# VH-VL binders against q96il0, part 14

Target 1, 167 residues: q96il0
Amino acid sequence: APERGAERRDTAPSGVSRFCPPRKSCHDWIGPPDKYSNLRPVHFYIPENESPLEQKLRKLRQETQEWNQQFWANQNLTFSKEKEEFIHSRLKTKGLGLRTESGQKATLNAEEMADFYKEFLSKNFQKHMYYNRDWYKRNFAITFFMGKVALERIWNKLKQKQKKRSN
Short names: E, the ipSAE of ESMFold2; O, the ipSAE of OpenDDE; V2, 0.75 times the mean of E and O plus 0.25 times the DockQ between their complexes.

## First folded at step 33 (VH-VL; framework fv_pabinafusp)

Design ctl40 (at its last look DockQ between E and O 0.14; V2 from the best seeds 0.00; counts 0 for: pae E 5.8 > 2, placed apart)
Fold by ESMFold2, look of step 33:
Structure ctl40 (fold): chain C 167 residues (1-167), chain A 120 residues (1-120), chain B 112 residues (1-112)
Amino acid sequence: as target 1 above (167 residues)
Amino acid sequence: EVQLVQSGAEVKKPGESLKISCKGSGYSFTSYWLGWVRQMPGKGLEWMGMIYPGDSDTYYSEKFKVQVTISADKSISTAYLQWSSLKASDTAMYYCARLESSYGEYFDYWGQGTLVTVSS
Amino acid sequence: DIVMTQTPLSLSVTPGQPASISCRSSQSLVHSEGNTYLHWYLQKPGQSPQLLIYEVSDRFSGVPDRFSGSGSGTDFTLKISRVEAEDVGVYYCMQGTHSPYTFGQGTKVEIK
């Protein structure tokens, strides 16, 4: 009768944790690109024993993802509609028809479309600058909280070792 | 929420004029083509034409080009389909529908329909 | 004008069973840019048409996974993997590649 630790035996097959379901349930996972924003959403893992600091970090990451998703979804829609408006306006001012001779939707050549791309980028320059500033601010804050969580986890592991020695 | 709300049902006699409306909300009204589709009793769907409310540019199916007039008032986000002289054969359900045309050519949102009855 | 021909024109389906609707165009629906503007609509009894599938196979927002579209060139198919009571109505295919836009004659789907 060899002496073993106080842990209960795990009945799950090898590779399955007693606390976590399969891989994607124990870790953050990345979903497919969102149709409107083209960003891949992160599905954040919520551990059972999440500390207040860990919760603050997760909430900040969730908030940042929501903000980022909303920004690009709106920009993609605006880009699409302003592009169509530009094409329509240019075809009309050139006296060209909405449809080609075959009845298909008319378009502009790449040289003509370059004016749209330049105008769109110029028009949205300030919006993108504010986005970049806010993106850096958010990522700096996230990095700071990641450091604080890492220190908290080191301290908790030292406390666990101290309790084991005192027995 | 994108909505297209059409004017109520109409009962008319042959030779009378009629103007029915379609009010768009929940989106940039001037940035999408808005089309009109006819459905005769017990029949399928027929595209009649469309308007770009931003500049009132219109494009008609040849079948309907001289039969109806399509117009819009962008200040109140409303499009119109108009007949100068109705015929009994104009009895049908008329739908307005928003065209997604950023290199897709499909109607994504539809009005509730306006039933027009022309009888002697 | 591009003629869109649907078969069958009427279909009675036992609930939970699959359904398939064919649509054939008189000309290729491939746009010069490579897209195929073939779309499917459902008109439920007493309602306006609603978009189901666009560009052959893409489901519109809120459309259940049991609806799928396929095909190329001139031959297209809408499939319903498990027909439910809410799926009754008339299904139309539509082409947006050539002016004027044209619809199929419709396929009435009923339960039973």
Scores: ipSAE 0.152, ipTM 0.649, lowest interface PAE 5.8, mean pLDDT 83
Fold by OpenDDE, look of step 33:
Structure ctl40 (fold): chain C 167 residues (1-167), chain A 120 residues (1-120), chain B 112 residues (1-112)
Amino acid sequence: as target 1 above (167 residues)
Amino acid sequence: EVQLVQSGAEVKKPGESLKISCKGSGYSFTSYWLGWVRQMPGKGLEWMGMIYPGDSDTYYSEKFKVQVTISADKSISTAYLQWSSLKASDTAMYYCARLESSYGEYFDYWGQGTLVTVSS
Amino acid sequence: DIVMTQTPLSLSVTPGQPASISCRSSQSLVHSEGNTYLHWYLQKPGQSPQLLIYEVSDRFSGVPDRFSGSGSGTDFTLKISRVEAEDVGVYYCMQGTHSPYTFGQGTKVEIK
């Protein structure tokens, strides 16, 4: 029987933002920062007469938000884990306990932690570069669709004005 | 699956010594703090102390520091709570619990408890 | 030591109704790293304590979605959206931010 290895919860829970706006809201709502990503979720308003283009924009914004939430949740989890491992390793090397005499977690000084931050940033540099690239790509697409939606709305308003002048 | 199995119930007299045990399984015993929690009859939970079996680093609540000794044998994945001289006031349920110190300092798994009765 | 104060100490709830338990700390439970180590346990009758909620709002594995935690700083709340018969027991808040670890007095939840 294969040893079902202890499934290391190495993945941040898919934190569906528990933020629910009021049911009668006619605008986008910004929630509190997510606990894992520290990003504020946006609940996007769905108009009753949402156009296919508006729907596509909304979906793209939502997907981009979810992507950001997952990225930062996982990154923060990785950071926290590696930080703790670093602290433990350094304390052990110094012959120090993992906790203070009061039972609090022992910490390293700012100088010692600077080495950790430098190493962590170096190790994750490529990951951050890919993230930034994809972030720009997604935001460019969103901006492009925002422009299209704006044009559609203008056109629809003009058609309605013409119909009212002809009657 | 993570399990903590404690030794059976104990009935003792005042002045006797006692050592109860908590055996961990299903996880790296040396990589997690193991705490002891007292629950007096009909009372709440009281943290007594904890041990890191990897290096036997031990912390106590000031209330329990001179009353009990916490130890561990990592070779058999077992932690101990010991009294040199029991008092009637030591009558309680004693729980061992695994501390998740990597995230939130919470007890995620608990033993079934050991009832200690100290009576004349 | 940090004093954890739960209110109420006893709660009788009709099945299907919501329940709410408050826990207050004598000091802020925000750790230096920004995390808040407030946890909720349930001790069912004749059983060991079990973890329900950790770090204010995170539900432990296997815990039903009817349980939710909230709060910040010194004020915390456990909510049960619809109390079931299996939810009977004593609920404890615990702080893990300061040594020694301390528990609330417990809140006994009973079914009416």
Scores: ipSAE 0.269, ipTM 0.753, lowest interface PAE 2.2, mean pLDDT 89
ESMFold2 (binder alone), look of step 33: mean pLDDT 93; pTM 0.947

